# VH-VL binders against a2ajx4r71to235: the designs that were tried, part 1

Scores and structures below are computed, not measured.

Target 1, 165 residues: a2ajx4r71to235
Amino acid sequence: GRCNFEDRLCSMTEDQTLQPGWTRRSGIISNSPPFWDHNGNISAHFLALVSRVDSISSNLRSRIFLPTNDQQVCQITFYNFSSNQNGKLIAGLQTLCGDPIEHLWQKTEILQSRWERNVITVQSSQQFQVIFQAQMLATHGQEEVIAIDDISFSSGCLPADVCQT
Structure headers, positions and changes below count from the first letter of each chain, unless a header shows other numbers; Kabat numbers aren't used for antibody chains.
ipSAE, averaged over its two directions, is called F for ESMFold2-Fast, E for ESMFold2 and O for OpenDDE. V2 adds 0.75 times the mean of E and O to 0.25 times the DockQ between the complexes of E and O.
[cut] stands for letters that were removed.

## First folded at step 1 (VH-VL)

Design f01 (framework fv_ifabotuzumab)
Fold by ESMFold2-Fast, scan of step 1:
Structure f01 (fold): chain C 165 residues (1-165), chain A 122 residues (1-122), chain B 107 residues (1-107)
Amino acid sequence: as target 1 above (165 residues)
Amino acid sequence: QVQLVQSGAEVKKPGASVKVSCKASGYTFTGYYMNWVRQAPGQGLEWMGDINPNSGGTNYDEKFQGRVTMTRDTSISTAYMELSRLRSDDTAVYYCARDYYDSSGYYGMDVWGQGTTVTVSS
Amino acid sequence: DIQMTQSPSFLSASVGDRVTITCRASQGISSYLAWYQQKPEKAPKRLIYAASTLQSGVPSRFSGSGSGTEFTLTISSLQPEDFATYYCQQLNSYPYTFGQGTKLEIK
């Protein structure tokens, strides 16, 4: 199912080189917007990348999925919020099983000052992982945030146990 | 294969507008930012702006703000750059270029269109 | 705006030479720097991204280094096809800016 970040990363993993990466936040513990999750709950959690004096980039990876087919559509639904005009939030795809790692398809966020629902249809002839990549420039003023919440995968997104090598 | 194909050369009079197209093929058009970069004869590269083909959101260099408009048509995987109130110093080759990143998250323009020469003269 | 300054603006070299081009940013850009090669009447070609990552298909004689504000592009043994203009570009913040270019000419 649905991943709302209330108690962990919902079987997603971070692939970060800089600290801090994605962090769990709520309205109660936030120093800057958003002050509630996409449902308007100040106590509920979301995932945020927070600006620093150095530039930061962090990747959030899904579980491995089987190749897609036309019989059941694989769709990813998620909510995003950004207070950073020059930041990027990218939803991408990486193939597995020894092939060159590359982003096959991506959605890029530019500016969203409110929680916005997004639906992405995935097509892949190979096993894949979904990557949520956030990048944020060095900031020396007020804290800026790129946030994501409630990631869900449709029934057409079939989990793979292992890479079929 | 990933390819960007631009519209042909244009000759315009001062005060006119020009609209350059950039047709993408071989990749998911809505998945990558499209940049516009120009180069005046004998000069260096100048970034004009970019567009998110998924949302239609744009970022412009302030030097062009008020004169430039970037749009796209997702049904035909084509990006457009329109520059109005043309001056002789707008004479340049205009390039579209796809933004790139890998698992490290770093960017750069990995695929470029062939360029569109725009000449502004009487 | 972040200003990118390349040094030198013009460089004369011979085949087999080791060539170094420097790029300086007016403020810190981490590793968000790319290097491009442009031949006359052609579109630029990306050589390096993330300051030091070589683009697939680019010969290993090209290398990039640096972080923060000081960056270098090195060609370890210059070949005839390497005579071109080279540009650095910062991708840390909008507007994206290019260096003024370094024209590499045959001696």
Scores: ipSAE 0.005, ipTM 0.489, lowest interface PAE 15.2, mean pLDDT 77

Design f02 (framework fv_ifabotuzumab)
Fold by ESMFold2-Fast, scan of step 1:
Structure f02 (fold): chain C 165 residues (1-165), chain A 120 residues (1-120), chain B 107 residues (1-107)
Amino acid sequence: as target 1 above (165 residues)
Amino acid sequence: QVQLVQSGAEVKKPGASVKVSCKASGYTFTDYYMNWVRQAPGQGLEWMGDINPNSGGTNYDEKFQGRVTMTRDTSISTAYMELSRLRSDDTAVYYCARGYSSGWYGMDVWGQGTTVTVSS
Amino acid sequence: DIQMTQSPSFLSASVGDRVTITCRASQGISNYLAWYQQKPEKAPKRLIYAASSLQSGVPSRFSGSGSGTEFTLTISSLQPEDFATYYCQQYNSYPYTFGQGTKLEIK
């Protein structure tokens, strides 16, 4: 599965929050960068977490996957963009519903605003979800953004139906 | 839709001041910088400066420093460019244009232009 | 200040021709370059941003390339509506600067 956010959140879900969380945007409907998706298309969509005056954080969750094996590697590929110098984006693993998130990849202090391709490899003996967590602290009043686009899971990432306890 | 609508043509005498307005609609005014660009008859485009409508902070080309003042009124989503001590070589079409400072894109939406003629 | 120089200043071409306009920066600007089209008595319209990204709604016959100091705008097959003046603009550093313009006219 490839998720380019053109129609919906592509089976991704968001943790409950009292603040606006991840929002589907495009260059046409966006009030701040990025004004195009990772392919340079102004009308194509991406997912953004937006901060202006308040500190915000939100988790974006994948579907549940089966335990990994050595036959095919489970790799997650995604693009990220940030206009924020003191925010952070974490990609992590949660093996059981409610368990602590294991950090697999992290980006902080993003100083150059551009789309960047990332690949992470997952190994898990238990069912798992991939979690994208973004946090931005209140800074200066201009809209600050952390964005994600074009999430894909390799053939080694096998879908599961239920979360284990 | 996104629009920038500028004030009408002006005819001024040398030494006078002119203030051009640019009213924004169809987007959040404070999320984009407003640029001012001029074009003398038969000449190319010349960047004058920009303003951050959220903070009121400005950047001017040194050629206009001391004569240009850029302001905005967020309550009516309007940007202003005032040029003082006008000379005949200030005769030009003045444009406002929406953009981001040092970002990934130039100016994506432009006003229709305001013709300023400085002549006796 | 960063000086932007376009070549040529005037270009005569026929419908269906491939046209290339060059823009040179006096110092490195990475990909912080936009291209604009201006028709007589009209405001400029952005065609290309980030050196090579096509503005939504602009025909695919327009393309941009280059990085650093040398950039090109290409029109692969000229149409009648493409006869206009074209400008490059750097937004790498203040003050922002434009090329002198290239007037594309019918042969």
Scores: ipSAE 0.000, ipTM 0.470, lowest interface PAE 17.6, mean pLDDT 78

Design f03 (framework fv_ifabotuzumab)
Fold by ESMFold2-Fast, scan of step 1:
Structure f03 (fold): chain C 165 residues (1-165), chain A 118 residues (1-118), chain B 107 residues (1-107)
Amino acid sequence: as target 1 above (165 residues)
Amino acid sequence: QVQLVQSGAEVKKPGASVKVSCKASGYTFTSYYMNWVRQAPGQGLEWMGDINPYSGGTNYDEKFQGRVTMTRDTSISTAYMELSRLRSDDTAVYYCAREYGDYGMDVWGQGTTVTVSS
Amino acid sequence: DIQMTQSPSFLSASVGDRVTITCRASQDISNYLAWYQQKPEKAPKRLIYDASSLQSGVPSRFSGSGSGTEFTLTISSLQPEDFATYYCQQYDSYPYTFGQGTKLEIK
């Protein structure tokens, strides 16, 4: 397989919805930026949330992880590229299924001309999921995009099977 | 509510062209890829290609390149698949199918039977 | 092209049986695999996507598992309406490819 994401991101899920959600894209089939992944490869894939005239929102969920400890740091590294006027991208933590998302990182009014690398340190005494939450209020006919690529989890981020033990 | 409705059955002679339509309703047409898949009598499913309805960009299986053309009309939420220089082994049911992101094809048209015989 | 091979091609079973169908990819496709059910004279219906995610409205007796090159579709307790042909499909790389199909028939 050709998943650009590390640590089983090919197993990430979306909240059930009838709305357009996160889509795997590449530069060769894109009508709007980004036209290449974060490594400059026009054929490589990234995940994108795309809107034209509709308001859209979607949550992308990681695998469930075990509680963190002080012996090994759990860090999330990812790249983002955004071309929109009213968008918001949040990277957050959700403990217990259905709890409110705790914001660890966010970016609003996202107008970018390049992929940007981000690193987030996670601390949780409970099992958790990493959530990438995107929202866009598209009021123009131009295609608007929020994109993520190459999400990776450090060795301190240990997979778990259930929401809570 | 989400529906894909295809045009009716066609009977063609070898060498002719056929154009199948697929009208979408109940969702934002330009937000989902449209795939074309065919199935010869008693055989399995064969992917032909897809179209991005927003941009008009297409991807075709090499087996059909030079003979297949996929287009769309966003004003009437309709996708088209035209296959030229028909051969008897093009006899099949042709399906359009919507793809939500990269999650496979979640909604399918009812199929259009194309028979090629002399 | 990625080749998808299903086994068995033909399976006879009784109502209430547990049935497993296997799908193999000629190269690693991660979890980019869907399972479809097709009844005679009907369009295919997606049952499973992302190897293990159940399509909304599909009965819970259907489940999918696997990653990489080997995948399975399991029906935990066959019902009369489950007798159909089942197809796996990869969507990791163009061109998209389907398995040859598994025809599930009453014993």
Scores: ipSAE 0.006, ipTM 0.501, lowest interface PAE 13.4, mean pLDDT 78

Design f05 (framework fv_ifabotuzumab)
Fold by ESMFold2-Fast, scan of step 1:
Structure f05 (fold): chain C 165 residues (1-165), chain A 122 residues (1-122), chain B 107 residues (1-107)
Amino acid sequence: as target 1 above (165 residues)
Amino acid sequence: QVQLVQSGAEVKKPGASVKVSCKASGYTFTSYAMNWVRQAPGQGLEWMGDINPDSGGTNYDEKFQGRVTMTRDTSISTAYMELSRLRSDDTAVYYCARGRYFDWLYYGMDVWGQGTTVTVSS
Amino acid sequence: DIQMTQSPSFLSASVGDRVTITCRASQGISSYLAWYQQKPEKAPKRLIYAASTLQSGVPSRFSGSGSGTEFTLTISSLQPEDFATYYCQQLNSYPYTFGQGTKLEIK
């Protein structure tokens, strides 16, 4: 499957906090780069974590997936862009609701003023959820962002039922 | 009350192995990474590796790859660090220390065990 | 590996003094830095995380600042219980490296 954020958050959810986190943006409504999605489309949408005077962290959660097998690979593909120098982006998995997040991929000092494609292979003997976590320390200057777009899951990533507490 | 309690001092011969335990209490054992840090006499702190107590996944400093094994037993909330093929320069105090997996990259280790002295001598 | 260098390695000071310890990273680590205090024959205690956030229960005379490659730990008015060895640690990437330590002794 694929989520390009053109309508909503697709089937992904954000952890509830008092501080808003991931914001849906496009080049038309952005006050700072990126001014286009990874395809060069100014009207297309992406998700951005936007810098603030206080530190900010937010999680974006996938649906729950079945344990992986060796017949078809489960791969996650996504694009990222960052104008923020002191932040990080993590892609990880969580094997049960509330468990610690295991980091599969991360980028620190994430200043990357271009869209870059990333591919992560997932292996898990347990049911799992994919988590995208972005973190930025307080910023006092112009607006900076960590952005993500076009998250897709290969055919080896099989949907599961919801966690039952 | 969050606490990490380590096993007692060990004296080993060169070439032997040592296994240090770290028993956690007062928190959900599987929700925090467990780090291992050592300190040779009169020297600074040296990070050895960590373990995810839920998955059993480990990360080791390259210096210890092939000699160190980190494990855990979730039924008794205990982490273990085994170091093999001991040399005299492995003489050190070995600490376990709790880190936050969720945001562990910028928090560091907030709770430490009391340390286990390992002496390697002929 | 990221090398962490502390300055000075040894410092003598009097009660009431303002003390500053510096930590330099061999490459940028943003604010992914913690400071620890270690008293003789005891385990380290975390004082500061995320370069500037005080650990709960740590006296307000301790403060941290800096980002990127230059960091400082400041004790605004030294107390007798503060003589100890202080370590910085980078948490930006594996392996998590420590500085060599700064030993603070009362004059």
Scores: ipSAE 0.000, ipTM 0.490, lowest interface PAE 15.5, mean pLDDT 79

Design f06 (framework fv_ifabotuzumab)
Fold by ESMFold2-Fast, scan of step 1:
Structure f06 (fold): chain C 165 residues (1-165), chain A 117 residues (1-117), chain B 107 residues (1-107)
Amino acid sequence: as target 1 above (165 residues)
Amino acid sequence: QVQLVQSGAEVKKPGASVKVSCKASGYTFTDYWMNWVRQAPGQGLEWMGDINPNSGGTNYDEKFQGRVTMTRDTSISTAYMELSRLRSDDTAVYYCARSYYYGMDVWGQGTTVTVSS
Amino acid sequence: DIQMTQSPSFLSASVGDRVTITCRASQGISSYLAWYQQKPEKAPKRLIYYASTLQSGVPSRFSGSGSGTEFTLTISSLQPEDFATYYCQQYYSYPYTFGQGTKLEIK
């Protein structure tokens, strides 16, 4: 499915051990860019991490997925918008038996004025979660933003049926 | 009341440098990007670059890279644009303009820079 | 770089006329376009942002439309104070670029 953040976090969760920072926004309720989603709709929602006086690091986690196979490709598609010079956005995997996060994609120069489409292919022999990690240094002034919208998982990304012991 | 007040007119010889100032008042200086735009006599508007006054980070148009330097002093809410190795075709009115990511809503009055021998 | 081309470069009109100025981008810029008015010896003034959003305090006779690569600025009933040069500007990607300008003159 497609997650456009209109109703909720679409089964994505924030890590409780990190500062919660992801906020659902739209152009109507935003005090800083983006004032639109990637389709130019000011009423549609997206997730944003907004800088303030403290540095921030916040993670979004997907549902648990089964190991991938060669018959159906597991792909993650998402849009990002960045208006900052002191941050980083990472998309990666965390296996339930593994530590640390395996980085699949990252953007370290995240100053842009438009939504950018990204496609990531996942290959994992173990159960995993997809994680979006945003990091931003303290900002004492103009709000800086990292935003994500329209996260979708292809048919090869299969939900786990049962929990492991 | 939001205002941007620029330094006075300058006359320079080819090869010299010029530094134009833009003093902001009536808002939190570090909350808005500061852009620099120039206009040669009888010509259109040309974007030179912008600066984030909070971080000091800059973006320049490639035409000016290597010759332009944008800085700011947050203690006096002032932005600066320095252009080096001046040529006669750098003769223009230089504007500072405030933005919050979608266009420039407040402009300085402009600084005339004349480059002649 | 994204090239912005305005049409026409010069326009003569009378008070009360409907005036339309077109701006074309060399590649898609969504709605990230602003329109500015500049009077002689004055700094530019923003009229419209996000292609169609009117700046606070700007008369309702001004309107903007378009998305992608083709945009228009319309003045529904030209007033004496509207004779000026008009510029479009994209802020979709760096470097920001302006159109060449449209000079609106009295007939």
Scores: ipSAE 0.006, ipTM 0.497, lowest interface PAE 12.7, mean pLDDT 79

Design f07 (framework fv_ifabotuzumab)
Fold by ESMFold2-Fast, scan of step 1:
Formats: sequence, C-alpha cells, structure tokens
Structure f07 (fold): chain C 165 residues (1-165), chain A 122 residues (1-122), chain B 107 residues (1-107)
Amino acid sequence: as target 1 above (165 residues)
Amino acid sequence: QVQLVQSGAEVKKPGASVKVSCKASGYTFTGYYMNWVRQAPGQGLEWMGDINPNSGGTNYDEKFQGRVTMTRDTSISTAYMELSRLRSDDTAVYYCARDSGSYYDYYGMDVWGQGTTVTVSS
Amino acid sequence: DIQMTQSPSFLSASVGDRVTITCRASQSISSYLAWYQQKPEKAPKRLIYAASSLQSGVPSRFSGSGSGTEFTLTISSLQPEDFATYYCQQSYSTPYTFGQGTKLEIK
C-alpha cells in the first residue's frame, strides 16, 4: 500500500545535525515562499529546510525497503519547492548501512515559483533506504527554503524489518 | 533531554499585561514551532497560537488577536507570550508546548512546559 | 475553524475494562490527530500521534484508529493510573483545536 505524510508506513527519520533539519511549515506564518502547499492550501503543512547564517544540510531517510523485483515497480512520488539559488535537493538510494548514496534525482541552484511533482523509479538488488538530502549555503539572514510535500511510495516499495550490514 | 521550563505564577489586576516565558533545552530551539495553550480552571485546553522561532512568524487564534504577542530570543532559547488588557476570564494555566514537526512524528505537541498559573483579580 | 467533538464527556469504568473514546472533526483532517492524557494539576502528555502511532514510552494498551473525520482512542485493559482526562487535537490546520475532553473516573 501507499505511504505518504498521512501514512505511518514511511517512518521517515532525520540524520542528526548541529543545526535544525527538516521542519514543519504552513503558508499562513511563512516569512518566505512557499505560502501554500502543493494543492494551493495556505493552511496545509509541508516539510521545509530553512537557511541560516551558517551553511546547512540535512538528510531525511525513509524506512528500509526490500530489494525490488520486475513484477511490481517501486516508484517514489513527491513535490518540491525551492526559493534558493545556492542550494540543492537530492533524492537518492542508500543500500545497506553506511553505503554511499546513489543519486536518482537532483535539483540545484534553481529558484522555483511553484510546487513541482516528481516521480522516481527505484531498482535495487539489495535492501535500501530512500534519502532526501538538502544543502544550502549561508545567507544574509533572509529566509530561503527548500521544501518537500506529499512523499508517497508505490505498492512495489515493500517494507523490510532491519538494515543488513 | 528535551525540556521546557516556564516562569512562575503571576497575579494581575484587570487591565494589566502579563508576560510568560518558556526556556527550551536539549534540542535545536529554531527547528520546531512553539505553541501556547491555556486552560481555565475546570475547563478544557485552548490553543492560543504558535511561533516559528527561526523566523519569528506567528499565528494567533482570532479570539486573542490584538491582545496576544508571541516573541522569542534565539540567543537564550526562550519563547515569550504576552497577553494584554487582562480580564477575569483570562485566569488560567498557560502552557508552552513544542510541535513535534518531523515527518515521522506528524506534528502534535510532544513536549510541554510545566505551566504558569495566571490569576486575574482585583 | 475545525471543530473537534468528543464522546462521551464523562465515562465511569473499572480496572480491567476496555474503554473507547470517540473524536469527530467537522471536516476531514486526514490522519493529523493526536491524543493527550492529562492528570489533575499536571501538563498534558501526548499518547498517540498521526491518529494511530503510539508515542514512545506509552503502554501498548493504548491504541488509536481512524482517519478523515472519525477517530477513536482505545484502552484495552484499564489500569489505576489511566484515570485521567483525555483530549483529541487536530494538527491539520491552524488554529489548532482540541476536543472538549473526556473525564475517565473509577466506578
């Protein structure tokens, strides 16, 4: 079954950072875009990484998934919004604990005026996690944002119990 | 250990203002919205508003609009809620509470201050 | 504003009983619903988030279910320490709103 912000099957977590990672926002009290979620709802929430005086990066991790097969494709759908010109958002795959992240999708130095829907197909012969990695350079204290909303995983993305080393 | 520690009890006269503080520790203060919730004696919980400690942006419930001001000081990880033109029906326990804000924890207030009793009487 | 209505407002039960509390939203809030427990003169404690996820450290006898507009909190086998007031809260949009509370008392 599908897993998104409304579905606990995704079990997303953040890597520890010295600065705040992904945080909840809505359009009503945002001092910088986006001022609405991907459906145009000013009161609905999305996940955002907000620039600081120092450079910031954060990883958002999915639960561990089983190896993919040819019968059911594993697809990730998500929306992104970016108001910064000196940052990047990467969606990638990490197999096993501690392996390098394989980049499946990337946006960098892009100022967006709208939410963009993205679909990524995952193929892995090993257990994996999906990683959303955001990086932003320091700003002059003005808020700049990388935002994600409505992450969902297709039925071919099957949960696994534990990371194998 | 994540903790919110609030200022002590206040007794005020009608028409005065009160300012309650909430000091955060054990987490990155600017990474989570801070809520203010009050509870009148024998009554239920009432949301007053929230503040984004990073930006200073605020949302207030309409019934408090014009009387409430929420601020923060990031250098000491402290949030403030000031309520002006106090009335007897503002007598309540005032709580600060952290919005959990992470994808895996879908919001809701996971850490609460101990509460500050504000009594408004002549 | 999204109105949250709890049923019942008052409930008497015995230790070992199965107890259910219902919460209804005036419009769909998906799964953005939390349940809190409050004991006299104490701050509320979150029990459930995302409608059905158990807060770490909360006993497994507590469970939540529902989505959209209808939600339930269940205590499968009531213990003496469970007598308290319970509140639901929507986190779908501001202003955040709470149910009026359900006071659970011993028979």
Scores: ipSAE 0.000, ipTM 0.478, lowest interface PAE 15.0, mean pLDDT 78

Design f08 (framework fv_ifabotuzumab)
Fold by ESMFold2-Fast, scan of step 1:
Structure f08 (fold): chain C 165 residues (1-165), chain A 123 residues (1-123), chain B 107 residues (1-107)
Amino acid sequence: as target 1 above (165 residues)
Amino acid sequence: QVQLVQSGAEVKKPGASVKVSCKASGYTFTSYDMNWVRQAPGQGLEWMGDINPNSGNTNYDEKFQGRVTMTRDTSISTAYMELSRLRSDDTAVYYCARGYDFWSGYYYGMDVWGQGTTVTVSS
Amino acid sequence: DIQMTQSPSFLSASVGDRVTITCRASQGISNYLAWYQQKPEKAPKRLIYAASTLQSGVPSRFSGSGSGTEFTLTISSLQPEDFATYYCQQYNSYPYTFGQGTKLEIK
């Protein structure tokens, strides 16, 4: 399924944090870039982590997926927008049974002010969740942003639970 | 002064590929995206895609996806647009044009244009 | 894709005339619209962006208005150098799209 954040967080969950976490934004309600989603639409929503005066970090979790197999590839596609000089965005994997987050993709020193498309291939012998982990160190008053939009999972990413409602 | 200078006219046979260059001067090449727009004889303007010269990431119009490749060389401030499997209806003037300002986060259309490169596809 | 339709496609006018060209978007684009002028055998030149902001160096006889789906380019007193083809372009959504053009010819 494709998750474009137009309605909700697409059943994604956020780990508890002492700082404000991921928020839904659009170009209409934003005081800083991005003013468009990855399609150039000012009214469409994306997910943003925003820092002005405080350091912030937050994790965004997908639903649980079944172990991958050789018959169907599991790929994650997403767009990211960077307007931040001292932050990082990590896409990683957390298996059940208490394993730490395995980093699959990482972007640091994110200063590009444009939506970029990313594709990550997942291989796991265990059930897993995809984690988007972001961190920013804001030391000045300018609003800095890490944004994500249009997360999609290929047919090889088999949900462990089907949300019927 | 901000200027975009394109390569010269090309004549190609159907099925061939063409690669047009666009050399930027007078501004920081990696600070703005580069758009490609074409115009068939007597027709209107058609957007083909854009490229972020810093990252190399591209956006293409679906009509050209699979046939167009946009690249750049930051050492010489030059953008390239290659169109493959040419057809007679690809005969057009191809323009490069400066667009999105990456550092300010603003796009206000295309403010600087190359002079155009005429590509003729004939058998 | 967002379709841009200009009206009229062809216009004949005399020097000194007030000329109005309209541009309609198939869906709302707020003020994310630019106007371009193209003279024969030359590249387009941006006249207006953000629907109504005049590019520096463009004569004040040019003006733009509108928001949402209906936009207008006006030339208050046509000059000989203004005979050209005019295009609107939306930049609200990818792919960026242009109107079909309005050719302004001398009467």
Scores: ipSAE 0.000, ipTM 0.481, lowest interface PAE 15.6, mean pLDDT 78

Design f09 (framework fv_ifabotuzumab)
Fold by ESMFold2-Fast, scan of step 1:
Structure f09 (fold): chain C 165 residues (1-165), chain A 120 residues (1-120), chain B 107 residues (1-107)
Amino acid sequence: as target 1 above (165 residues)
Amino acid sequence: QVQLVQSGAEVKKPGASVKVSCKASGYTFTGYYMNWVRQAPGQGLEWMGDINPNSGGTNYDEKFQGRVTMTRDTSISTAYMELSRLRSDDTAVYYCARVDYGGNSYFDYWGQGTTVTVSS
Amino acid sequence: DIQMTQSPSFLSASVGDRVTITCRASQGISSWLAWYQQKPEKAPKRLIYDASSLQSGVPSRFSGSGSGTEFTLTISSLQPEDFATYYCQQANSFPYTFGQGTKLEIK
């Protein structure tokens, strides 16, 4: 099952609690690009982090996954749209029990006016969560956007419930 | 209805340049990527590159880097593909083809094709 | 670059036959594959996308299956208008690449 953000966050959670960073948008309600989701539908939804006069950052967290194995590959596929010169998007993993985020993929200072497909292979000997971390510095003028759509996890990404001891 | 109408056939000498046009109608021109795909006689399809009509940003297949230039004119909804330093093996039918604004990367509408013949 | 290999390259069949064309990718492409039909002197037409989704307006006798590295296009009951060349295309990564084509001709 892929997550297209049409109904909800697809079991994703945000850990910036004072103000939501990631917001659901569609082409119909957007004042700045993208005006389509990654499938070209103006009515379909995607997640966006939008620049403001203050710096903003937010983490989007997946459900917990079991350690990976060699028999089935755990791959994350997602689309991104970026129109920003003062920010970055990181896809990484955090092992449960408090480890730092391990960066698997990133884009920094990227200006692109298209949805781009990305595939990341995950290998972890520990239980983990996938983190999409976006950061934008304060900006002036036109809105800058970092957007994500259609996050999917391959069959090798096996759900788990709790950190093991 | 969606239509992509290409310029007419061209005959060029080796070393010359050719510029093919593709006029779009029936949809928002800046909402879809325009791709260029060629087909040599009796051969298969070969992707050359694409252009984002909104930004003018381009991606080219490495083998055409330095010889191909893709541009557009949004006021007349027309995309262009210029290929320079032509060789006889550039003889082909050149197609423009639309890709959905997103990640699908599949060609849903094609121009009728422009035959380019390179011969001495 | 991802190489796409189709088999067979040529196929002779009769109206009413079930025809299967295979497409193999040199590396895993998940379901990022489309099938196109091309008739002589015409532009290609998309039949299948995302490996198995039928394009609107395409007859239901066409179907696609597969994932990873091996894919098939099936025509369940061949009609006269189906004699054409068929191409698979991977959309997993740039540059986009096509199979060499399968020419389907009448016996």
Scores: ipSAE 0.007, ipTM 0.487, lowest interface PAE 14.8, mean pLDDT 78

